# VH-VL binders against q9umr5: the designs that were tried, part 447

Target 1, 268 residues: q9umr5
Amino acid sequence: SYKPVIVVHGLFDSSYSFRHLLEYINETHPGTVVTVLDLFDGRESLRPLWEQVQGFREAVVPIMAKAPQGVHLICYSQGGLVCRALLSVMDDHNVDSFISLSSPQMGQYGDTDYLKWLFPTSMRSNLYRICYSPWGQEFSICNYWHDPHHDDLYLNASSFLALINGERDHPNATVWRKNFLRVGHLVLIGGPDDGVITPWQSSFFGFYDANETVLEMEEQLVYLRDSFGLKTLLARGAIVRCPMAGISHTAWHSNRTLYETCIEPWLS
Below, E stands for the ipSAE of ESMFold2; O stands for the ipSAE of OpenDDE; V2 stands for 0.75 times the mean of E and O plus 0.25 times the DockQ between their complexes.

## First folded at step 21 (VH-VL)

Design qo4 (framework fv_nofazinlimab; at its last look DockQ between E and O 0.89; V2 from the best seeds 0.89)
Fold by ESMFold2, look of step 22:
Structure qo4 (fold): chain C 268 residues (1-268), chain A 123 residues (1-123), chain B 112 residues (1-112)
Amino acid sequence: as target 1 above (268 residues)
Amino acid sequence: QVQLVQSGAEVKKPGSSVKVSCKASGYTFSTYYISWVRQAPGQGLEYLGIIIPEYSTANYNEKFKGRVTITADKSTSTAYMELSSLRSEDTAVYYCARGSRWFDSTPYYMDVWGQGTMVTVSS
Amino acid sequence: DVVMTQSPLSLPVTLGQPASISCRSSQSLLRYTGNTYLYWFQQRPGQSPRRLIYQVSNRDSGVPDRFSGSGSGTDFTLKISRVEAEDVGVYYCMQGTYWPPTFGQGTKLEIK
C-alpha cells in the first residue's frame, strides 16, 4: 500500500518521457498508483507558470482526495517550480515527499539549447531586457529567469519566482509559507553534469552572487530570512540532498542508479 | 597534509571479487568526491566511477556492466571499490583520487591520488 | 565516450631541449558555462599520477614554471620549455567535461 505518486514534467516535455521512471516504480513498489500529468505538453509548457499551476492544481485535487493518507510528487525541471507553487497555494495539500528532480529552484541564468531556439540572437547577459518585460513574463522560461546582475529588475518584474520565494512583498506570503511547510520531505536532486540548469546548484537552492560565484542555499537571503520556510524545513531535518555526478539533464528520469539511490527511498 | 592511503596488493582467482580500500586524511572526507581509476600493466588509465561519501551517491562507468560497487564509510574516512566476477583483463593497479567538494562543479579534479593497489587475477 | 588522442606516444628528448605534447578530443570540451575541463597528469616511473595542469592552463602549486598548458575546443598542448632529468615519465591528458572522464593514451617522455 504505497502512497500514490504524481509526476509533473518539464519544459518542452510530455507524459511519455517518463516511461522508464514508471517501470522503475512498478518494479520496486508494485501496486503504486502513478499518475503522470499530461497537461501543458510540448509548446504548451511555455504558457505562464501561474496558468500551469492552476491547471495542475485542478488535476491533483481528485487524486489527493482519493488518498487521504498522502501522496508523493516527482517534479522534473520546470515542473519542480510548478510543484513548489502548488505546495504554497494549496492550503489542503497532503504531500509527503516532494521530489525535485533537477529543477531550477533559485532560477535560471544560462544559455541553453531551449533559449537559443526561442531567442537565437540573445545572450544570457541580454535576456533580462526581454524577460523582465510584461511581454516576456507571458513565457514560462522568463517566469524563473534570474539575472544576478539585474536584481532590481528581477525583484520588480518577476511575476512568479520572486513571489513564491517571498522576495517581493505580497499579501499571501504568510499563508503560502504555512502551506509549503506542511510538506513531509523536500528531496533535492541534481548534479554538475546536468548541462541545462544554470547554475546546476539552483536545484539545491544555490545561486550566483553578483560576481557569478555560486553561493549555497544557507547563504541565500531567502534562506536567511526564512521567507518561504526553507530554514525551518532544514532545521527539522525535512530537506534531503541527493547530488549525483555523471547525469545529463534529459537522463534524470531514465537512470536506474539515480532512481534507486535518490527517489526510491522516498516513495513510502 | 591531504593524503589517500590504499590497502595492499591482492592476488585473486577468476570469478572472485576484490575490495580495495582508500583511507583519507588531512581534509573533510565526507564532502569531497572520490574517483576510482585503474591502470593495466604497461597501459593507460581507465576511469571506473565516483562517489560523494556524505550522500553515498555513486555513479559508474557502464563499461564494467554493473561489476563495480563504490562505497564510503564516513566514520573511518574510508572509500571502497569492489570489483566482482574478476577476469584476467582486470589485472591492474587501482587508484583512488580526490575530486572537488560536491557543491563545486569539478568532480573529476583528481588533485590527490592514492599510492595504488595492485590486483592480480590469475588461476 | 569522448575519445582523447595524444601525439606523440613516444617522445625522446635531449636534456635541456623543449618538449611539446598534443592532445585532441573527439568533441569540443567547452561547457555552456565557458569552462573547459582539460587536465594534464604526470606519472613518473613507479609512482602514482600527479596532476600538473588543471582546466587547460592553470599550473598546480609546486609544478615548475617550465610546464605550461594551452589550447581550446578540441586541441590542447602541454609544453616543457627545458626538459630536465626528473621529467622522465608518462604524460596523460584527461577530459572532465563529459561523463565518463576519459584519458589520452599517454606520452612516454625519455631522455636520449
Scores: ipSAE 0.855, ipTM 0.924, lowest interface PAE 0.8, mean pLDDT 93
Fold by OpenDDE, look of step 21:
Parts: structure tokens; C-alpha cells; sequence
Structure qo4 (fold): chain C 268 residues (1-268), chain A 123 residues (1-123), chain B 112 residues (1-112)
């Protein structure tokens, strides 16, 4: 039998968005128990990511307990960060494949429509003033806002991304790294035509330097320092990169070609 | 020098399949996009699809989904475009073209083109 | 799909005179990252397309400086300051901002 699949949605999303994915899985892997977690939907997805992590943890623990052979996680957009954090705080998770579906794993720094909705009067260059405040950190989007021009503020004020990345020292860094390394495979999916994730390479742990040049995962301090286990995962062949052009952000979970190429191989 | 060399002309019957090759040289084949474009006689250009050889991740123009398959062989630095269920309307010169590196934001860069492969579909 | 509309479709030009080709897109080609992926290609008779301009105004290596690209949003122009005999062919604009990439109809440049 196939391992259960747990799906975590993104910002302003709901379980309905994954109807095509469910169909694809059902067709290609009949009998697979797929659970799309319907938590923090819509505007509730703006709640602090640590709160979301706790909620999703409560939901996945029973599922994992019933699946001693392991489970697969498909985590979309913001959900990818939630899942990474989830795997970092759980010392007993049994995740075989963690599929990060167009997630801003290394953060977000871009003027997108969803940011304009939340901060209509703010530009990308000025959002740090809001996001790196205690008030701003109460919003999920600010929890992974990564301003390359204000690295000091990011490192000191980010209550989520900087911590799960191990970029800021904290007492749980070693344990979180150990927990995250329990994953069988980390599947990174994303592409240049995403239109939301900025830069899109963030889905592959690439990100801006101080000059807004995008550097690869292997050039990142978190990799070089192996602060949460990326270098270790890569060394043991546990990281899978699956980039694809021509996919918009809202289509990653509803494209058959993408599913067959980047998702299906890891659902066995 | 960066070059893309395509296979020779093909004559096919309706309902059959054709597979065109594109051999790359002068650069690291696996890390750059390869796009396929066709041009019917006396007509404009039409985009078919794209692939990243390193990961074998291909995507297709929806118009051709189900009929076109794009693959790549890293060992021979060759990209392939297969078109099935051929129709007379598929008669065209087919081109491969190089895009940017996959980690860059310009997959449709199209800075180098193959010489083209004429595919004729006739009864 | 994004529709690219070129004008004129036929462009007879006297040698040494300037030429101008317009390309309009059905929607803005400005991406959320601030880049505009508009390309110009030249196709001489019996040859493969050759890229002349990338991202609106950047000239490829080996392309004469008499070629220039300009524009923004939905309106773009390719200019040839002094047309030469070797410039005969069909010129295409292409957008690479949206999937799938789409081409204009082509402008056939001929010498009068």
C-alpha cells in the first residue's frame, strides 16, 4: 500500500485548491489516503507561522501515528515553510518525502499583489519598517520577509525564518537540525515563471545578496554552516531539485505535467 | 563556439510520429534550457515547449499537450522533440534554441538556434 | 495567450533610409520583478531566426549599432537607422514574460 499523503496549503488558500492534485494522486496511486489539512484557511493564514505550526502539528500527529511506515508531505507556498518548521520541532516525525511546492524557503522580498493587499501603502523597500516590528511579526508574511538590505533587522527581528534557518542563535538549533534531518527526501519544486515567490530561486534556497544578486543554495551561509542540515542532506543525496518553466504560482498543484515529473516519483 | 545541430529532414505520413534531435556543443548542455519552436511554410513562429536537461523537466504549450514529448540525453548533449499523431498542419521547420541557465530568470532567452529540421507530413 | 501585434507586416525601404517596426502586446510585459522580456529576431531568407535584441533594448554581440530597441509596457519598437542590403528578411518580436512565449506575425523588410 502507498504511504499516506498530507497536504498543507499556502497563503489565502484552502483545501479546494488541491482538487486536481487529489485527482492525480488517486489516478496514479489508487488507494492512497490523502489528507488536505483544512486549517488556517483564507485570512486565517495570516496568523503567526508558529501558531500555524502548532495547529498543523496537532493535526498530523494522529496521522503519523497510524502510519508506522511513514508519510509524505506536500506543502504549497507558505505551507512549505510551515512544514519545514514542523519537521524541525518534531523529534518523532516519520516523513519520507517532504515536497516543497513553490515555497519561499529562503524568504520573500518582492512586491506582489498579496503584499499590496496587506500593506497597500508599503513598498518592498520600506516593508522592513513594518515587518521587523513586533506588530508586523504577528503576520505570517512578515515571518518570512527577508530584506537583503536590512540583514541586521532581519536577523534580530525575524521570529520565524531566521530561527528555523539557524541564522540567529537559539537554544533549540541543534535539536531542530537533528529533527529535520530525519526526513528521507527533500523535494524542492519551483520555477522562474512563478510570479509570486521573489526571488523564485528562494524555492531552492537561493536568495539575494546585498546587491540583490541571486546566489545558489551552496553559496548561502545556512548551507555553508549547515545550520539546519542542508549541507548534510545534499551530501547524502536527500535533496531533489525539480525546476520547471511555464508554471504560475497558482498552478503548481494543478498541472499534470508538473505532477508526473516532480511529485509522483516521490509518492511511492 | 556554441552550436545547436539538428537532425535531417523528415517525410512522414499522417498519424505517424517524428522525432527530431538537437545536438549541443560549446557549452555545458545540462544547465541551459532548450526550447522548441516551429514555423510552417510562409508562416510565423510557434512555441512548442521547453526542457531543462539536468533535471529532465519539460513543459509544453497547451496546444500541443498530449502530442509533443521533449526529452534530453545529457551523455550525448542532445535534446529531442517527438511529435505524434502527425497531421498535414504539422508540416513545418522545427527549431531548437538555447535559453538561459536554469537558475536564471530568462528561460526563453533564445540566443542560439539550430539550423532547423523540415518535417513534411503528406499522404 | 498574450497576443503580439506587429506593424507594418510589409516594410519596403530604400537603401540607406531608416526603418521602424512596431510591436504591441495584449497586456503589459513588465514582470513583477521589474524586468520586461521582449525580444527581437531577424530571419534572413532561408536561415534560422537570429536574436537581435533582448529585454527591450539590449543588443546582442555582433549586431550592428544601427539596430536599436525601445519601449515599455505594451508598446515596443525596433529601429534601423540605415537599412542595408543584408537587412532583408522577416523580423519578429517575442514576449517571454508569460507562458507560453508568443511571437508577432512578422514584418517583412524588403528593399525598394
Amino acid sequence: as target 1 above (268 residues)
Amino acid sequence: QVQLVQSGAEVKKPGSSVKVSCKASGYTFSTYYISWVRQAPGQGLEYLGIIIPEYSTANYNEKFKGRVTITADKSTSTAYMELSSLRSEDTAVYYCARGSRWFDSTPYYMDVWGQGTMVTVSS
Amino acid sequence: DVVMTQSPLSLPVTLGQPASISCRSSQSLLRYTGNTYLYWFQQRPGQSPRRLIYQVSNRDSGVPDRFSGSGSGTDFTLKISRVEAEDVGVYYCMQGTYWPPTFGQGTKLEIK
Scores: ipSAE 0.933, ipTM 0.958, lowest interface PAE 0.4, mean pLDDT 95
ESMFold2, look of step 21: ipSAE 0.853; ipTM 0.922
ESMFold2 (binder alone), look of step 21: mean pLDDT 91; pTM 0.940
ESMFold2 (binder alone), look of step 22: mean pLDDT 92; pTM 0.942
OpenDDE, look of step 22: ipSAE 0.915; ipTM 0.949

Design qo5 (framework fv_nofazinlimab; at its last look DockQ between E and O 0.61; V2 from the best seeds 0.78)
Fold by ESMFold2, look of step 21:
Structure qo5 (fold): chain C 268 residues (1-268), chain A 123 residues (1-123), chain B 112 residues (1-112)
Amino acid sequence: as target 1 above (268 residues)
Amino acid sequence: QVQLVQSGAEVKKPGSSVKVSCKASGYTFSTYYINWVRQAPGQGLEYLGIIIPEYSTANYNEKFKGRVTITADKSTSTAYMELSSLRSEDTAVYYCARGSRWFDSTPYYMDVWGQGTMVTVSS
Amino acid sequence: DVVMTQSPLSLPVTLGQPASISCRSSQSLVRYTGNTYLYWFQQRPGQSPRRLIYKVSNRDSGVPDRFSGSGSGTDFTLKISRVEAEDVGVYYCMQGTYWPPTFGQGTKLEIK
């Protein structure tokens, strides 16, 4: 039988957005129990990410308890950061595949149209003034805003991303790393035509240096120090990369070719 | 030194399939995009699809509605494009063209082209 | 799909005179990162396409200085400052900003 699948949505999103993904799973893996979590929908997705992590944790606990052989996570966009935090804070999670579907895993630094909708008076070069303040950190986007030109402010002010990446010293770092490393596979999905995640390589733990040149995962300090377990996972063969051109941000969960190539093989 | 060399011309009957090869040399084949483009006689250029050979992640222009399949063999540095259910309007020269590395943001760069493969579909 | 429209489709030119080819897109080609993925290709008779210009205005290695690209947003131009006999062929613009990449219809350049 197939392991249950838990789906976690992204910013300004809802459970309905995943109807095509549910259809694909039903066609290829009949009998799979799929739960699309109906929490923090629409504007509620702007709540602080730690609040979202707490709410999603409460929802996944009974699902995991009923499936002692394990579950899979499919986590889209902002939801991939929620899921990575879940894997760190849950001492007893039983996740086999963590499928990260175009998620800004190393952060976001981009002037996209919907970001301008949220902060219309600022450009990306100035958003650090808003995001790296206590009141800015009350918004989910600012929890993973990563300005490569103000790294000292990022490290000091980030209440979420700098912590789950192990970029700032904290007492839980060893436990979170241990918990994260219990995942069976980390499946990274994204591509150059995404149009929202900036840089799109953040979905593969790539990110800008100070010159806005994108460095690969293996060049990042968090990888080199193995701060939360990326180097260990790669050495085990547990990191799967599945990049695909030609898919826009809102189409990752509604493209059958992407599903069959990058998602389906991991839904054992 | 970067070169793409394609298989020879094909003559096919309607309803059959054709598989065109594209052998790469002079660079690290597996990590660069390969695009496929065709050109009917006297017509312009039409995009077919793309692949990252390292991950076998192919995507296709919707206009071909499941008739095109793009694959790669990393051990021979060769990409393939297969077109099925051939019709007379599929008569064209088929080209492969290299994009950037998959991690870069320019999949459609098409800086190096193969010599082309003429596929003729006639009864 | 983004529609690319070239003008003119046929361009007879006197040897040594300038030539100009227009390419318009149905929507802005400026990517969210600020880049514009507009390309120009030359196809000489009996040959594969050859890229001349990438990202609007950047000339490829080995392309003569007489070729230049310009434009922004939706309106782009390829110019040849002084046409030579070897410039005969068909010129295509292509956008790579949005999936799928799309080509203009082509402009056939001939010597009068």
Scores: ipSAE 0.856, ipTM 0.922, lowest interface PAE 0.7, mean pLDDT 92
Fold by OpenDDE, look of step 21:
Structure qo5 (fold): chain C 268 residues (1-268), chain A 123 residues (1-123), chain B 112 residues (1-112)
Amino acid sequence: as target 1 above (268 residues)
Amino acid sequence: QVQLVQSGAEVKKPGSSVKVSCKASGYTFSTYYINWVRQAPGQGLEYLGIIIPEYSTANYNEKFKGRVTITADKSTSTAYMELSSLRSEDTAVYYCARGSRWFDSTPYYMDVWGQGTMVTVSS
Amino acid sequence: DVVMTQSPLSLPVTLGQPASISCRSSQSLVRYTGNTYLYWFQQRPGQSPRRLIYKVSNRDSGVPDRFSGSGSGTDFTLKISRVEAEDVGVYYCMQGTYWPPTFGQGTKLEIK
């Protein structure tokens, strides 16, 4: 039998968005138990990511317990960060494939419709004033806001991304790294036509330097220092990159070609 | 010098399939997009699809409804475009064109083109 | 799909005179990153398309400076300051901002 699949949604999202994905899995892997977690839907997805991590943890623990052979995670957009954090804090998870579906794994720095909705009067260049404040960090989007021009503020004020990345020292860094390394495969999915994730390379742990030049994963300090295990995962062949052109952000979970190419191979 | 060299002209019957090859040289084949475009006689250009050879990730213009399959062989630095269920309307010159590196800003730069492959579909 | 509309479709020009081709998109080609992925291609008779301009106004290597691209949003222009005999062919604009890439109808440049 196929391992259970757990799906975690993104910002302003719900389980309904994954109806096509469910259909694809049912067709190609009949009998698979797929659970789309309906937590923190809609506006509730703006709650702090650590709060979300706790909620999702409570939901996945019983699922994992019933699946001793392991489970697969499909985590979309903001959900990808939630899942990475989840795997970092759980010392007993049994995740075989962690599929990061167009997630801003290295953070977000762009003026998107999502940001305009939350901060209609703010521009990308000024959002650091809000996001790196105590009250700003109460919003999920600010938890992974990564301003390359204000790295000091990011490192000191980010209550989520900087921690799970091991960019700021904290007492759990070693343990979180150990926990995350329990994953069988890390499948990174994203592409240049996303239109929301900025830069889109963030889905592959690429990101801006101080000159807004996008550097690859292997050029990132988190990789070079192996602060949360990326270098180790890559060395043992556990990282899969699956970039695809022509996919908009809201279509990653609803494109058959993408599913067959980037998702299905890892649901065995 | 960066070059794309395509396979020779094809004559096919309706309902059959055709597979056109595009051999790349002068650059790291695996890390650049390959685009496919066609041009019917006396007509404009139409986009077919794209692939990243390193990851074998291809995407297609929905207009062709799954009739197009794009693949790549890294060992030979060759991309392939297969079109099935051929119709007379598929008669065209088919082009491969290089895009950017997969990690760069746009896949659709098309800075280098193959010489084209004429595919004629006739009963 | 984004529709690209070129004008004129036929462009007879006297040697040494300037030429101008217009390209309009059905929606703004400005991407969320601020980039505009508008390209111009030249196709001489019996040849493959050749890229002349990328991202609205950048000339490719080997392209004469008599070619220039301009525009923003939905309106773009390719200009040839002094038309030469070798410029005969069909010119296409293409947008690469939205999937799938789409081309204009083409403008056939001929010498009078």
Scores: ipSAE 0.917, ipTM 0.948, lowest interface PAE 0.5, mean pLDDT 95
ESMFold2 (binder alone), look of step 21: mean pLDDT 92; pTM 0.947
ESMFold2, look of step 22: ipSAE 0.850; ipTM 0.919
ESMFold2 (binder alone), look of step 22: mean pLDDT 92; pTM 0.944
OpenDDE, look of step 22: ipSAE 0.813; ipTM 0.911

Design qo6 (framework fv_nofazinlimab; at its last look DockQ between E and O 0.83; V2 from the best seeds 0.87)
Fold by ESMFold2, look of step 21:
Structure qo6 (fold): chain C 268 residues (1-268), chain A 123 residues (1-123), chain B 112 residues (1-112)
Amino acid sequence: as target 1 above (268 residues)
Amino acid sequence: QVQLVQSGAEVKKPGSSVKVSCKASGFTFSTYYISWVRQAPGQGLEYLGIIIPEYSTANYNEKFKGRVTITADKSTSTAYMELSSLRSEDTAVYYCARGSRWFDSTPYYMDVWGQGTMVTVSS
Amino acid sequence: DVVMTQSPLSLPVTLGQPASISCRSSQSLVRYTGNTYLYWFQQRPGQSPRRLIYKVSNRDSGVPDRFSGSGSGTDFTLKISRVEAEDVGVYYCMQGTYWPPTFGQGTKLEIK
């Protein structure tokens, strides 16, 4: 039989969004137990990411306990950051494949016009004033907001991303790194036609420098310092990159070609 | 120096398949996008699909979904396009073209084109 | 799919005179990052397409400066300031902002 699969959704999302992914798994891996976590749906996905991590942790514990041979994670968009934090905070996770589906792993620096009803400004150049405040950090989008022009504010104010990246000193850094390194494979999926993740290379741990030039994962300080284990994982052959052109942000989990190429091979 | 050289002309019967090759030289083949485009006689250009050879991550124009397959062989620096269930309207010149490196945001640059491969579908 | 509409479809021009080709898209070609992926290709008789212009207005290496591209949003233009005999062929615009890339119908440029 196949290892169980746990699916974690993204911002303003729900378990229904993954119905096509469920069908693909059922067709290629019949008998696989697939759980799409039914937590923090819709607007609840704006809750602080540490709150979401705690809730998802409680939900995955019994699933992992029933599967001593291991489980797989498929984590979409914001959900990929939730999952990376889970892997760090869980001493006892047994995740084989962590499949990160178009997730802003190094952060987000895109216009938020679609959130103007919540934030007074939607211009990316000004959002740091909101996100790097106590009020802003109560919203998930600000937990991974990464303004390359205000790196000092990011490093001091981020309650989530700067911590799970090991960009700020904290007492759990060594334990989180050890826990994260127990993953079997890290599968990174994304592409240039995404339209939401900014830069789209964030899905591959790429990000802007101060001039908005996108640096690759291997050029990032967090990689060079191996602060949470990326360099170790790459050297171990555990990082798989699967970029694909022609897929918009909301279509990653409903594209059969993407599934067959980038997801299916990792569902043992 | 950068070059894409395609296989020779093909004559095929309706219902059969054709596989066109595109041999790259002068650049790191595996890391660049390769697109496929066709042109029916006297008509314009039509986009078929794209691949990143390093990852074998191909995607296709929906108009051709289910009939077109794009693959790559990294060891020979060669991309392939296979079109199945051929019809007379598939008679066209088929081109491969190079895009940017996969990590760059310009997959459809198409700055270098192959010489084209004429595929004729007739009874 | 984004529809690309070229005008005119046939363009006879006297040697040494200017030529102008219009290309209109069915929706804005500006990505959320501010880039516009509009390209121009030239196809001389019996040859493969050759890229002339990328990202609206940038000339490729080896393209004469008599070729220029302009436009924004949905409306784009290729201009040839002084047409030469070697410019005969078909000119295509293409958008690469949205999957799948799509081409205009082509503009056949001929010398009168």
Scores: ipSAE 0.845, ipTM 0.918, lowest interface PAE 0.8, mean pLDDT 92
Fold by OpenDDE, look of step 21:
Structure qo6 (fold): chain C 268 residues (1-268), chain A 123 residues (1-123), chain B 112 residues (1-112)
Amino acid sequence: as target 1 above (268 residues)
Amino acid sequence: QVQLVQSGAEVKKPGSSVKVSCKASGFTFSTYYISWVRQAPGQGLEYLGIIIPEYSTANYNEKFKGRVTITADKSTSTAYMELSSLRSEDTAVYYCARGSRWFDSTPYYMDVWGQGTMVTVSS
Amino acid sequence: DVVMTQSPLSLPVTLGQPASISCRSSQSLVRYTGNTYLYWFQQRPGQSPRRLIYKVSNRDSGVPDRFSGSGSGTDFTLKISRVEAEDVGVYYCMQGTYWPPTFGQGTKLEIK
């Protein structure tokens, strides 16, 4: 039998968005128990990410307990960060494949329709004034806002991304790293035509330097310092990169070619 | 010198398949996008699909989904385009073209082209 | 799919005279990053396409300065300041902003 699949949605999303993915899994892996978690849907997805992590943890623990052979996680967009944090705080998770589906794993720094909606008077260059304030950090989007021009503010004010990345010292860094390293495979999916994740390379732990030049994962301090285990995972062959062109952000979970190429191989 | 060299002309019957090769030289093949484009005689250009050889991830124009398969062999720096269930309207010159590096900007730069492969589908 | 419309489709030109080709897209080609992925290709008779211009106005290496690209949003233009005999061929605009990439119909440049 196939291992259970748990799906975590993204910002302003719901389980309905994954109807095609469910269909694909059912067709190619019949009998697979797929659970799309309907937590923090719609506007509730703006809640602080740590709050979301706790909520999703409560939902996945029973599923994992019933699946001693392990489970697979498919985590979309913002959900990918939620899942990474989830795996960092859980010392007893049994995740075989963690599929990060177009997630801003190294953060977001771009003007998107979502940001304009939330902060209509804010531009990308000025959003740090809001996001790195105490009240800004009460919004999920700000929890992974990563302004390359204000790295000091990011490191000091980010209450989520900087912590799970181990970029700011905290007492749980070692334990979180150990927990995250329990994952069998980290599957990173994303692409240049996403249109939302900015830069799109963030889905592969790439990100801007101070000159807004995009550097690869291997050039990032979090990798070089192995602050949360990326270097270790790569060394043992546990990181899979699956980039694809021609996929918009809202289509990653609803594209058959993408599913067959980047998702299906890791659901066995 | 950066170049793409394609396989020779093909003559096929309707319902059969054709596989065209595109060999790269002068650059790190695996890290670049490779696109496929076709041109029917006397007609314009039509995009077929794209691949990143390093990861063997291909995507296709929806018009050709199910019939086109794009693959790559990193060891030989060769990309392949296979078209099945051939029809007379598939008669065209097929081109491969290089895009950007996979981690850089847009995949569809098309700065280097192969010489083209004529595929004729006739009874 | 984004539709690219070129005009004219046929362009007879006297040697030494300027030429202009228009390309219009069915929607704005400005990407979220601010870049505009509009390309111009030249296809001489019996040859494969050759990229002349990338991102609206940038000439490729080896492309004569008599070629220039301009435009924004949905309207783009390729200009040849002084047409030469070697410029005979079909010119295509292409958008690479949206999947799938799409081409204009082509403009056939001929010498009068």
Scores: ipSAE 0.918, ipTM 0.949, lowest interface PAE 0.5, mean pLDDT 95
ESMFold2 (binder alone), look of step 21: mean pLDDT 91; pTM 0.939

